# VHH binders against o75319, part 261

Target 1, 181 residues: o75319
Amino acid sequence: GNHIPERWKDYLPVGQRMPGTRFIAFKVPLQKSFEKKLAPEECFSPLDLFNKIREQNEELGLIIDLTYTQRYYKPEDLPETVPYLKIFTVGHQVPDDETIFKFKHAVNGFLKENKDNDKLIGVHCTHGLNRTGYLICRYLIDVEGVRPDDAIELFNRCRGHCLERQNYIEDLQNGPIRKNW

## First folded at step 17 (VHH; framework vhh_h_nbbcii10_fgla)

Design z109
Fold by ESMFold2-Fast, scan of step 17:
Structure z109 (fold): chain B 181 residues (1-181), chain A 125 residues (1-125)
Amino acid sequence: as target 1 above (181 residues)
Amino acid sequence: QVQLVESGGGLVQPGGSLRLSCAASGFTFSYDRSYALGWFRQAPGQGLEAVAAISGSGGSTYYADSVKGRFTISRDNSKNTLYLQMNSLRAEDTAVYYCAAKYPWLDSRYEYDYWGQGTLVTVSS
């Protein structure tokens, strides 16, 4: 009964660190029970995630899980030294202000506590693309003052896939800055 | 997915003892940036009251005046479990007891970030 998410195989498992930031985006890792539906080269477990991050000479300091489900993997499958934060985010609609606030607060807190290291904030939804890209870009625009098109281009290049949802792109380009966090 | 599940509630006589457990899942109690953990209670017809808290790996504790000297909060990071040892129980300790967790990056001075569903403690003859 475990179903592979639609189009999950279409996306690269892990992007590159976004230069000038602490962000790295990836698609949702799938626990061992999903592997019977995957070829060996398609597997992307929590262990595979950490191996791929290490292969890039990077280290995760926080994982932010934006999926609206608990079925893909357990936080206990992650190393005990890596904090895990769940922000339930509905797909398809632009994340609400409460969700944006929680994301910004978590990122700001991580950066404040990790000034003396170079650990990354790993962010994922199901595909590591739309909800993930929206919240990362929203942070860069609202907090770091990055121009919307520059934030989107940086995310697309580093993720290896372009943001697909037009309503997300339009909100980033033309929507209001969310200052309450 | 972050969940807190309380257990150990029940009926106990005045002067008796009871131990509550709170099993955390969906996160680990990291020593470097551990969760602040606490117990709250709500008596019938009353508001929510903070009972006890334990912060970080340093084991700093807080107790409400109403329970100080009678209750002891503790944590087992290896089991991801929070405990509340309740001694010398009184009728006024009757309440639904909730465990709660606060993560450092979600530091709000006003609230805890994650809550359990509660466990009922009844102190009566």
Scores: ipSAE 0.000, ipTM 0.144, lowest interface PAE 12.1, mean pLDDT 83

Design z11
Fold by ESMFold2-Fast, scan of step 17:
Structure z11 (fold): chain B 181 residues (1-181), chain A 125 residues (1-125)
Amino acid sequence: as target 1 above (181 residues)
Amino acid sequence: QVQLVESGGGLVQPGGSLRLSCAASGFIFSYDRSYALGWFRQAPGQGLEAVAAISGSGGSTYYADSVKGRFTISRDNSKNTLYLQMNSLRAEDTAVYYCAAKYPWLDSRSEYDYWGQGTLVTVSS
């Protein structure tokens, strides 16, 4: 249970807001019980997440958790005013159409309800990179009509790390548009 | 998949009270705050009427004018259950009551995606 995820320390905790969008990506926050395995400068708790977002002069309005586990932090560790959505997404494989649909539906619903503010949609998996980057880019390509290479470049630049999984990159560049709704 | 099961319906006299329950599965109230939950009813020979709704965060509620001040919608995250407390019941409240969910929450007038089987409430002397 309290083992730090492999390579988790290799990634920046939080990226930058993706310009022209409401997205911000980050790696999974780790609850207090993990902190005994971390140096002070390595800690990234749910509280640290919100502090880092505020340091960028941003505010979270929704968190979408793509991890296939509930071990890293509890939703109760988040402020009650911030909605939390769990989409169990298996790592390594391209997310299926049902997962893509759920993600798109959540994003569109948030945007409709938050037209009068500038709150962000925070998206994370374990490293905030492959599943996270795939679903954000898939949304930009399918819903906003962004060119695949432009979406990928924008995500990579703002996250501070490049999408690593070739099957995800291949699907984004050459796969079909998912018009699930 | 999302499933909703209603309970608590029955026969009650005018002026009486009932509490309806809706047990949800396929999503977790404390975790999946993007689901909106509501109660609808259909009286014999009538169309479907929205009764009450609660947002995914639980911060916003809606009530039909016909029930406002008499009915209270609430949720219990620990039990993954939605409630409708019905007070001061009237003959015109006689209907099959349905629990419904949609993803994500929007306004209360939006189409709901998931529905229970319904529970009958009869208000009669």
Scores: ipSAE 0.000, ipTM 0.168, lowest interface PAE 14.9, mean pLDDT 85

Design z110
Fold by ESMFold2-Fast, scan of step 17:
Structure z110 (fold): chain B 181 residues (1-181), chain A 125 residues (1-125)
Amino acid sequence: as target 1 above (181 residues)
Amino acid sequence: QVQLVESGGGLVQPGGSLRLSCAASGFTFSYDRSYALGWFRQAPGQGLEAVAAISGSGGSTYYADSVKGRFTISRDNSKNTLYLQMNSLRAEDTAVYYCAAKYPWLDSRHEYDYWGQGTLVTVSS
């Protein structure tokens, strides 16, 4: 459908690059068919995404889409030069170990192939907050050895919104490190 | 512009070994790390099956469960060639084997874009 996602307008379109990492988080872009339900200043299309990242003097090298739907924009609306990875992730529940592993594998692969540039890994779910923040923080904790509270604070500050799902926060703070394999 | 040419197929007895080669042109393994390379096969009357894949950097590999532990994918950047070492061959490995390339390797919008002509592997006594 053309219905705007619940609370989508409440969130900043694009955060800032997370310093010391290649991550940038944003909310889901909405294709042109949604614009009838948006004021001009509320529009955030795939083109708007790339313009806003360019305005920060950054460049996307990969988009990871964590939504459980393809109705918001078509991957074909993205530049063919930027890889698009879809990881179907249901909302509300902590992502399973297979999803966490797939995310880590994609990030590690991108970093190995992009060691000679400074391109960013763009990560989004519907709001660019809970699933997005969980997987980015999980990567920082498990792979980079960042303390959970530091990872969460860094994400919250750079995204401009705090992680909202208490079960996600608890898993990050007190859950086991996922050392797949 | 991108071309893939397979070689090394043939008749082999069960339990034997074969090494398939795929010569790539139109891109260079040493410089073009954005391509994924893989091997697919199609047995008579069956659909296309993914066998093995290797990232452009060579840092990650995938194997189908049916071949894991028996087949090894590798690449030689100096020869711009992809290999599939097939050990402990079984009758069910009989198929036409295709070399394939995908650009960019992380893109979910794309299946493999570039395909070789195929090389026949027959495992029979």
Scores: ipSAE 0.014, ipTM 0.440, lowest interface PAE 8.0, mean pLDDT 87

Design z111
Fold by ESMFold2-Fast, scan of step 17:
Structure z111 (fold): chain B 181 residues (1-181), chain A 125 residues (1-125)
Amino acid sequence: as target 1 above (181 residues)
Amino acid sequence: QVQLVESGGGLVQPGGSLRLSCAASGFTFSYDRSYALGWFRQAPGQGLEAVAAISGSGGSTYYADSVKGRFTISRDNSKNTLYLQMNSLRAEDTAVYYCAAKYPWLDSRSDYDYWGQGTLVTVSS
């Protein structure tokens, strides 16, 4: 139960907004029960997430949680004003079409309802890297028409860490475009 | 372009302390968190040995068994500087110390591609 995820400390807590988009990526926040295993400067709670977003002069309007677990934090740890969407994704495997379409539908719905503001879509998995980067890049490629290498480079730069799973990178570069949402 | 410049080396007596600094230019620690940073050393007549490393976030550290409990690696993002605090120094710690950076740090095939010039540490009476 209360174990810090492997290599979680190695990742920057929150990236920067991806310019030209409404996306911001981060690693999974950890609720207060994890703090006994962390130095004060390593803590990254749900409240710490919102403080770091405000420090960038940004505001979250939606959180999409891609982890396959609910042990790290609870939706009730988030402000009531911020919608929370859980999309269960298995690590290591490229997300299936159903997962991709669910992600695209949520993003498109948020953008349609938030035309009059500049609120961000926050996306995370455990490390805020592979599943997170895949789905954000997949959206940019399939919906926004961004070139795969440009989407990957933009994500890597803004997250502060490079996508590491070769099967994810290969699918983004050479896989089929998923046109249905 | 990426450059690393070490300083703080010198002569110190056994049991003494010394702090090495590595000033980075061509990237910033807070902006370019994709870099992992480390200290390596080469003693006279020996090969290169990894001493300590710190991840891009500063959250994970590595230490060689020979220096655990005596050396501490740290980074100051505001000064764009990596440090190695060396305590309880021994004659066997005498070596040229190199600062190195690895990019991207998450690619398991990546090596430390950026190296400083080295700074000599001599532990002797």
Scores: ipSAE 0.000, ipTM 0.088, lowest interface PAE 21.0, mean pLDDT 84

Design z112
Fold by OpenDDE, second read of step 18:
Structure z112 (fold): chain B 181 residues (1-181), chain A 125 residues (1-125)
Amino acid sequence: as target 1 above (181 residues)
Amino acid sequence: QVQLVESGGGLVQPGGSLRLSCAASGFTFSYDRSYALGWFRQAPGQGLEAVAAISGSGGSTYYADSVKGRFTISRDNSKNTLYLQMNSLRAEDTAVYYCAAKYPWLDSRSQYDYWGQGTLVTVSS
């Protein structure tokens, strides 16, 4: 049950804040039990996540977990002051309308409640890339009116890795706008 | 997907106590800290009234003025169950009690997203 996700070590742990947004993407942090299978420099725990965010002079205000499993870390590993939202999101396929809707509502609610600060919305899946990138871009496109190519480029640049899944890219570029409310 | 099932309702005399339970499925309390959970009630001929609520983390609670000091809302993460302990019951507490769940981040609507079918509480001598 504690096997390292495939290709997990190949991705940067934490991206950069996306300029003009409150989003930051990162790969899934792994709880202590995974450390036995990692070199010290490969370790990325919930604690490491917060340290890295701090190093960027940022603060997390919300974590949205898009993984489809609960084996990587526990909410108890996070500070109590940071809300944690689980949105089970199946990999490899374009998220369904319900998932998109849940994500958008969570983001909008956070922004509404956090107008007086500059805390970030941390979003992750397993690698913090495809599912994460799609939903962030979907939000920027549908809610913020950003051009699809601009949204994708912005995410890719800030995450330090490019969206890999063609079906996600295609849906973002040519797919329909999803209902926001 | 999300289901809420209330239980524990029944007939009780004034001054008595009753404990309501709400079994939740489709989400896990320990893994969904952003969920707000609440109890509502509707008395005969009356509108829906908020009774009590608890934050996803369990750190914050809310009570209607009419039930403060008498009712206690709590949750058991291991059982994925929400509770409402009702003490010193009054005739005016007679109502159908509903369990509800909501992501606080969704919108500013007063309505919760998920509701149970309700359980009847009758307080009568």
Scores: ipSAE 0.007, ipTM 0.335, lowest interface PAE 9.4, mean pLDDT 89
Fold by ESMFold2-Fast, scan of step 17:
Structure z112 (fold): chain B 181 residues (1-181), chain A 125 residues (1-125)
Amino acid sequence: as target 1 above (181 residues)
Amino acid sequence: QVQLVESGGGLVQPGGSLRLSCAASGFTFSYDRSYALGWFRQAPGQGLEAVAAISGSGGSTYYADSVKGRFTISRDNSKNTLYLQMNSLRAEDTAVYYCAAKYPWLDSRSQYDYWGQGTLVTVSS
């Protein structure tokens, strides 16, 4: 299906790097077949993603795709030099511990192998907001010791849109820390 | 040219221990940290089962539920060697064990493209 995701046009394509971290969040890129339904200024292909990151004087070193589909773009459309990790994450539900653990392991592994550079971890779901914001904030809270409200504020400010799902916000503020040993 | 050569297989009794080694050539662990390395096994009449995997940096490991707590995967980057320490062996662990490498580690597009020839482990009294 070439159907544009609901409300996809309502969100900024790419946020700003979250200061003090290696994270940058964005909405799902859409492959060329979707461009028939988009004005030129609305297009956000995989190529457009990399151009917009470069325009911010940043460089992607990893893309984590949290969507529960492969229909929006082909991973093969991404540069071979940038690893692409797919973590199938169901929308609306707080991600389970297995998903949280996979995300944390990927981030930790990237950081250990990229300590000598400043490349970013790009994270997206469909809108780059709820699943994306949850997992980034969960990492900052559980691994980096950031206070929940500070993590959420930082994400909201840098993404340019506020987390919308109350169950996600509630889990971040009051849920247990997931310790992965 | 990437090559993986397994060794250390053999006959062991239930409850025993065995250490498998996988010597890599054609790339170096210390410089090719983005390789994921893993152990797979194939029991008689069955398909391949992932047993354990270790990331390029050695910072992340995976274990199948059937071996978790009994098997330990490790790598020695200075020797370009992957290990699988197998403890508390059971008859169901009887299989040909294969070493495999995947590049890059964090890429869902990559497959395990480099495989050893396998080493037989038989657990029997």
Scores: ipSAE 0.457, ipTM 0.793, lowest interface PAE 1.4, mean pLDDT 89

Design z113
Fold by ESMFold2-Fast, scan of step 17:
Structure z113 (fold): chain B 181 residues (1-181), chain A 125 residues (1-125)
Amino acid sequence: as target 1 above (181 residues)
Amino acid sequence: QVQLVESGGGLVQPGGSLRLSCAASGFTFSYDRSYALGWFRQAPGQGLEAVAAISGSGGSTYYADSVKGRFTISRDNSKNTLYLQMNSLRAEDTAVYYCAAKYPWLDSRSNYDYWGQGTLVTVSS
């Protein structure tokens, strides 16, 4: 469908690169069919995403799409040179261990294959906030050994919006470290 | 470019208290919260020991087991200064205390990049 996601307009399209990492977070891009419901300054298409990242003097090497739908844009709307990975992640619930491990494996694989460049891993859900922030922070905590509050604050600062779901925040701060199996 | 200058060291009696300060330049605590900040010490004839650390945001802290409950690390962004409040001091706390900073903050417990020159703390009667 052509309905704009609830509260989508409330969020900045793209955050800043998270310093010391390869991550950049953003809200879901909307394909051309949604533009009839948006003012010109509200449009955020796949093309707009790449333009905004280029304006920050950055380059995407991977997009990880965490939405539980395929209706907002298609992989075909992205440049053929940028890998796209879909991880269907249900909102509201803390992502399950399988989802967390898929995310970690994708990130680790990208970093291994991209040692010789500075390309970014772009991560988004619908708003680029809760599922996105949770999985990025979970990676930093579990894999990079970052302290939970530090990971959350770095994400919040760079995204320009604070994680909103208390169950996600609680899991990051006090939940168990998820081990790779 | 980053410089750290410790102060507040001195002679104190066992059971006493002392507050160390670390003045930072080359970055600003209120605008650049990406630094991890910590205190390390070196007792005579010993290696460096991590004492306490605070994230660039101030959201998380670390304390060595030997100082837990006695020492408190804090930061004042308006003064661009890191503090170590040391209470219930013991003879074994005698050491040169170093302020250290790391960017990015990714692990506040190790591999610090910037170091101060140190300030001596002597705990004796």
Scores: ipSAE 0.000, ipTM 0.143, lowest interface PAE 14.7, mean pLDDT 85

Design z114
Fold by ESMFold2-Fast, scan of step 17:
Structure z114 (fold): chain B 181 residues (1-181), chain A 125 residues (1-125)
Amino acid sequence: as target 1 above (181 residues)
Amino acid sequence: QVQLVESGGGLVQPGGSLRLSCAASGFTFSYDRSYALGWFRQAPGQGLEAVAAISGSGGSTYYADSVKGRFTISRDNSKNTLYLQMNSLRAEDTAVYYCAAKYPWLDSRSGYDYWGQGTLVTVSS
């Protein structure tokens, strides 16, 4: 089915790079088959994603796809030069420790192999907000030592939308640090 | 630098058993539960084919139909080693066996990212 995700049109396609980090967040791109249900100004294909990032004078080096589905676009729709990682995450629950560690491992591995460039890690779920914001903020808090409220504020400002799920916000502010593998 | 080193290959009689080991260095199995590890083989004059694979947690395994029920894949994260227990061996199992690994931060569209040099298994009388 080419059904548009609920509320997908309500969100900005792509945020800004989070200053001091390699992260950029966006909503899920939709392959060409979805465009018949969209006005021209609503289209956000994988090609549109790369065009919008280039317009910000940025370059993607990795895409981390947090959706629990493969229906929105295929990895083959992305340039072959950009690595793609799928981490299946459930939309309403705080990601479990295994998911958090997979995300941290991917980010750390990318950064070690890309220390000589300034390419970005693009992260998305369906809306590029709750799961995306949670995992980026969790990384900043646990690995980079950023204060929880500062991480959340930075994400919200750069994404252009505030984290909505109270259980995610509560875990970031008051939950345990996941420092160990 | 990532290295995968296979061992345990050799000559075995039909119906016999053999255990292959793959020792990994330059990385650790501990951090990533999704680390994909597998065994592939290439028989004389044939293409490379998947034999078995195991998930990072060890909870999910795959086996080719030709080896299902005879071969068992396992991993030991504390030893950073992957194993393939081969039972009830047949002449058709004669092949060079390769250990392979895929890092989760690499493109999921790509195949396995790291390969061993292979170990020869010959099933013959």
Scores: ipSAE 0.000, ipTM 0.145, lowest interface PAE 12.4, mean pLDDT 84

Design z115
Fold by ESMFold2-Fast, scan of step 17:
Structure z115 (fold): chain B 181 residues (1-181), chain A 125 residues (1-125)
Amino acid sequence: as target 1 above (181 residues)
Amino acid sequence: QVQLVESGGGLVQPGGSLRLSCAASGFTFSYDRSYALGWFRQAPGQGLEAVAAISGSGGSTYYADSVKGRFTISRDNSKNTLYLQMNSLRAEDTAVYYCAAKYPWLDSRSEFDYWGQGTLVTVSS
C-alpha cells in the first residue's frame, strides 16, 4: 500500500538531537511511491532524512524502526554503513518488557561500539512521537537515571511535539523501572 | 574468509554434560564486536532450531525455552572462541550443533550467513 499514514503531515519530519544523549527522533520516512500524494515540501524520503540530519551538522549511526509494518520504506534503500534495527511494536499499548529490553540492548551495544565518535541513534515510529518518545524516555529513566518528568520534557522540546498518549505518560511517571535481564 | 569450526561433540549419557567450542578465523572477537554469535542445532529429520546467541558487545544472551537453565553460551575474545556449556543433557538434545555468525549484529538486514560444518552430539545410554 501507498496510503499516507493518518496525521503524518501534522508532524515535523525530524526533531533536534536530545542534548546529553545520542538520540534523535523523527517520523517514518516514506519511499518514492508515496511522493505523488505529497507536495514537494511535504516529501520526507529516506534520502530527505539523511539530508535533514546533515543540515543539523549531525550524523546517523543507527536507525531503530518501531513501526509494525514494512510498507513505508525499504530498509535495503538505506546506506549499508548505517545499521537498521526493526523492533515490531503495536500502537496504543505500552511496549512490553521484551520490546523494552531489545531497545535497551541495542542502545547499549551501539554506545559501546561508538565510544570514539558522536554518531546519533535515530528512532522512529509512524509519527516519531508516542512509541518513539516512550522508549527513549524509558531508556533515559531506567538506564541513565533521569527523572521521568525531565526525560519527557527533554523529548517533547527536542521532538517539537508533546507525547500524546496518557497511558504512556502515566507508565513513564509512575510505572516500575524495567531491569535488564 | 570468515570460517567457523566446531568441536567438542560426542556421545554422552542422559544427565551428562558437554562443552562445545567454535574457533573463529577471519575476524577477531576483541576488535570485531559487531559480530553476533550463536548456536543452532538440527535433530535427525527435523528443521534447524536456534539454541543460544550472544551479542557482539557481550551484553545480551538469548536461549531457546527448551535449553534455558541447562545451557550457557559464552565467548572468549582472547581465544577467538565461542562456547556452549551443555548440562543436564536429554535424549531430545541429540542433534548436529552448528555455530554461526551474524554481521553486523545490530542490523535487521543482516542474517547468520557464516556457518560452521557442525559437530554431532548424541545423548544415549
Scores: ipSAE 0.449, ipTM 0.783, lowest interface PAE 1.9, mean pLDDT 90
Fold by OpenDDE, second read of step 18:
Structure z115 (fold): chain B 181 residues (1-181), chain A 125 residues (1-125)
Amino acid sequence: as target 1 above (181 residues)
Amino acid sequence: QVQLVESGGGLVQPGGSLRLSCAASGFTFSYDRSYALGWFRQAPGQGLEAVAAISGSGGSTYYADSVKGRFTISRDNSKNTLYLQMNSLRAEDTAVYYCAAKYPWLDSRSEFDYWGQGTLVTVSS
C-alpha cells in the first residue's frame, strides 16, 4: 500500500557527505502516489533527493537501497545514469554476514570504477539511519580500519540523527570483524 | 539464488537467423540495475569466448569482433529475460551458448559468477 512509514516524517531527508568517505545517507524517497498523504513541505520524492544532493554541490554515483520492500519508489524514477542496487535487508536485527559482504563488495566495486571522479554512494533504508548507519560503519571499521566510536560519531554527525538500535551499536563497538571477501 | 536458463538453440542453415533467450531468476532486471549480463559460447575443441554483454542500465553493450553487426544483445525487464538475436549465421558460430550474470556484490571479480547450462546452436547446410 501507500501508507507512510512510521516515524518517516521525523527524520531529515538527506544527510551530509561523510568527510573522508564517498558516503551519504538519506531516508527513503517516496514516489508520487504518496504525496496525497503528505503536506507539501513533507514530500520527499526521488526528484527531491537529487535536488537536495545538488544543493550540496554533490553528485550521486550509486544508490544502495536497503529497504525490505519495493513499494516506496521504482528504479525508473531515478536517472538512468545512476546505478541502483537493491540489497534486501531485514530491519531491527544485525545484518547477516552475507548482507554485509554484499554491501562491502558493492562499495568496493564502485570505488574501483569511480577513481576518476568524486561521485557519492547514496545509501538508504526506510529512515536512512539504523540499517544504513550500521552497514556504512561496518564498512569503515572492517575495510578502512576506522575505530568503531569514530565511525559511529562520524555517521551520526553527518546524518543529523544518531543510531538508535543498541544491538547495532554494540555489534559495531564490540562485535567481530567480518570477512571482506 | 540466481538461476539462468537458456533456450532457443537448434539447427539453422548458413545465413539464417536464431534468437536465444535466457530466463533469469533470483534477481529482477528492473530493480537491480547495477549488474551485467552476457552471452558466451564454446565451439567444439575451442575455449570459452565472450560473445556479447549488456549493463543493467542498458547503457553499455559489448560485442566480440566476430559477431559485430550480426548479433544483438537485449533484455526485457517485464519478462526478466535476456536475448541474443543472431543474424547472418555462419558455420563458425556453431557452439554451445551460455548465459551469464555478474551481480554487484561480486563486481570485484573479473569473471561472471552465474551461468546457465547452455543451449546448442548448430549452423550447417
Scores: ipSAE 0.008, ipTM 0.286, lowest interface PAE 10.7, mean pLDDT 90

Design z116
Fold by ESMFold2-Fast, scan of step 17:
Structure z116 (fold): chain B 181 residues (1-181), chain A 125 residues (1-125)
Amino acid sequence: as target 1 above (181 residues)
Amino acid sequence: QVQLVESGGGLVQPGGSLRLSCAASGFTFSYDRSYALGWFRQAPGQGLEAVAAISGSGGSTYYADSVKGRFTISRDNSKNTLYLQMNSLRAEDTAVYYCAAKYPWLDSRSEMDYWGQGTLVTVSS
């Protein structure tokens, strides 16, 4: 159905661009059919996402959708000019190596193809927090050489909410660097 | 390791039909709009020609003027397979047909990122 995701209203719709990176994190947009269950100020459709990004003087060049469902919105609800990548990622568990691999390759490819512009990589799961924060931080640590605590602090500050899952935090701080992806 | 394997080519008479298949391994077609999936062909002594393409979501298709109305591109995400249904075949359709996938966000290339080895289609009496 068009049931609102649990705790979805508890989170800020869109964070800020993470300085020094091309990342911006947000919670899942909800297509117009969900708006019957939302007050006007609670609405966050795909159109609302792009309006909020534009209000920050930013532009999306890629959306990476980490939800394990297609029920919240459809890729065709996005502008045709913006690539959309679906990586089905189950919550609660640290993402597996295949998921980490796909995320890193997508980011690396985007950056190489978009070196002549300043377009952002938008990343979301249901709340734009745990799976989203894990994969962004994993990229910064493994590929950019950022210290784990610095990556986590940067994400938390820019998202406006702190990573909640201890197993994710533990893996980021003490887990192995995933090389050769 | 990413691999595309074509099948379904062969000898067919003018006016006949063939269905080409492209099985993908090492990546998932899924609902990824970053993929552009397509068929290209190369006739003897000619350059590579784009034949048909389908977006990652399946919502958009392209066909070369020479095949429009005769060929249909489709995908089956559950089987990770791309198809090209070729009807009303002509001698001019004789070529090696290549399956290709463009995933610009994976390998940082503007060109097609992955290519199959090709499958020969010969249209003759």
Scores: ipSAE 0.005, ipTM 0.210, lowest interface PAE 11.0, mean pLDDT 84

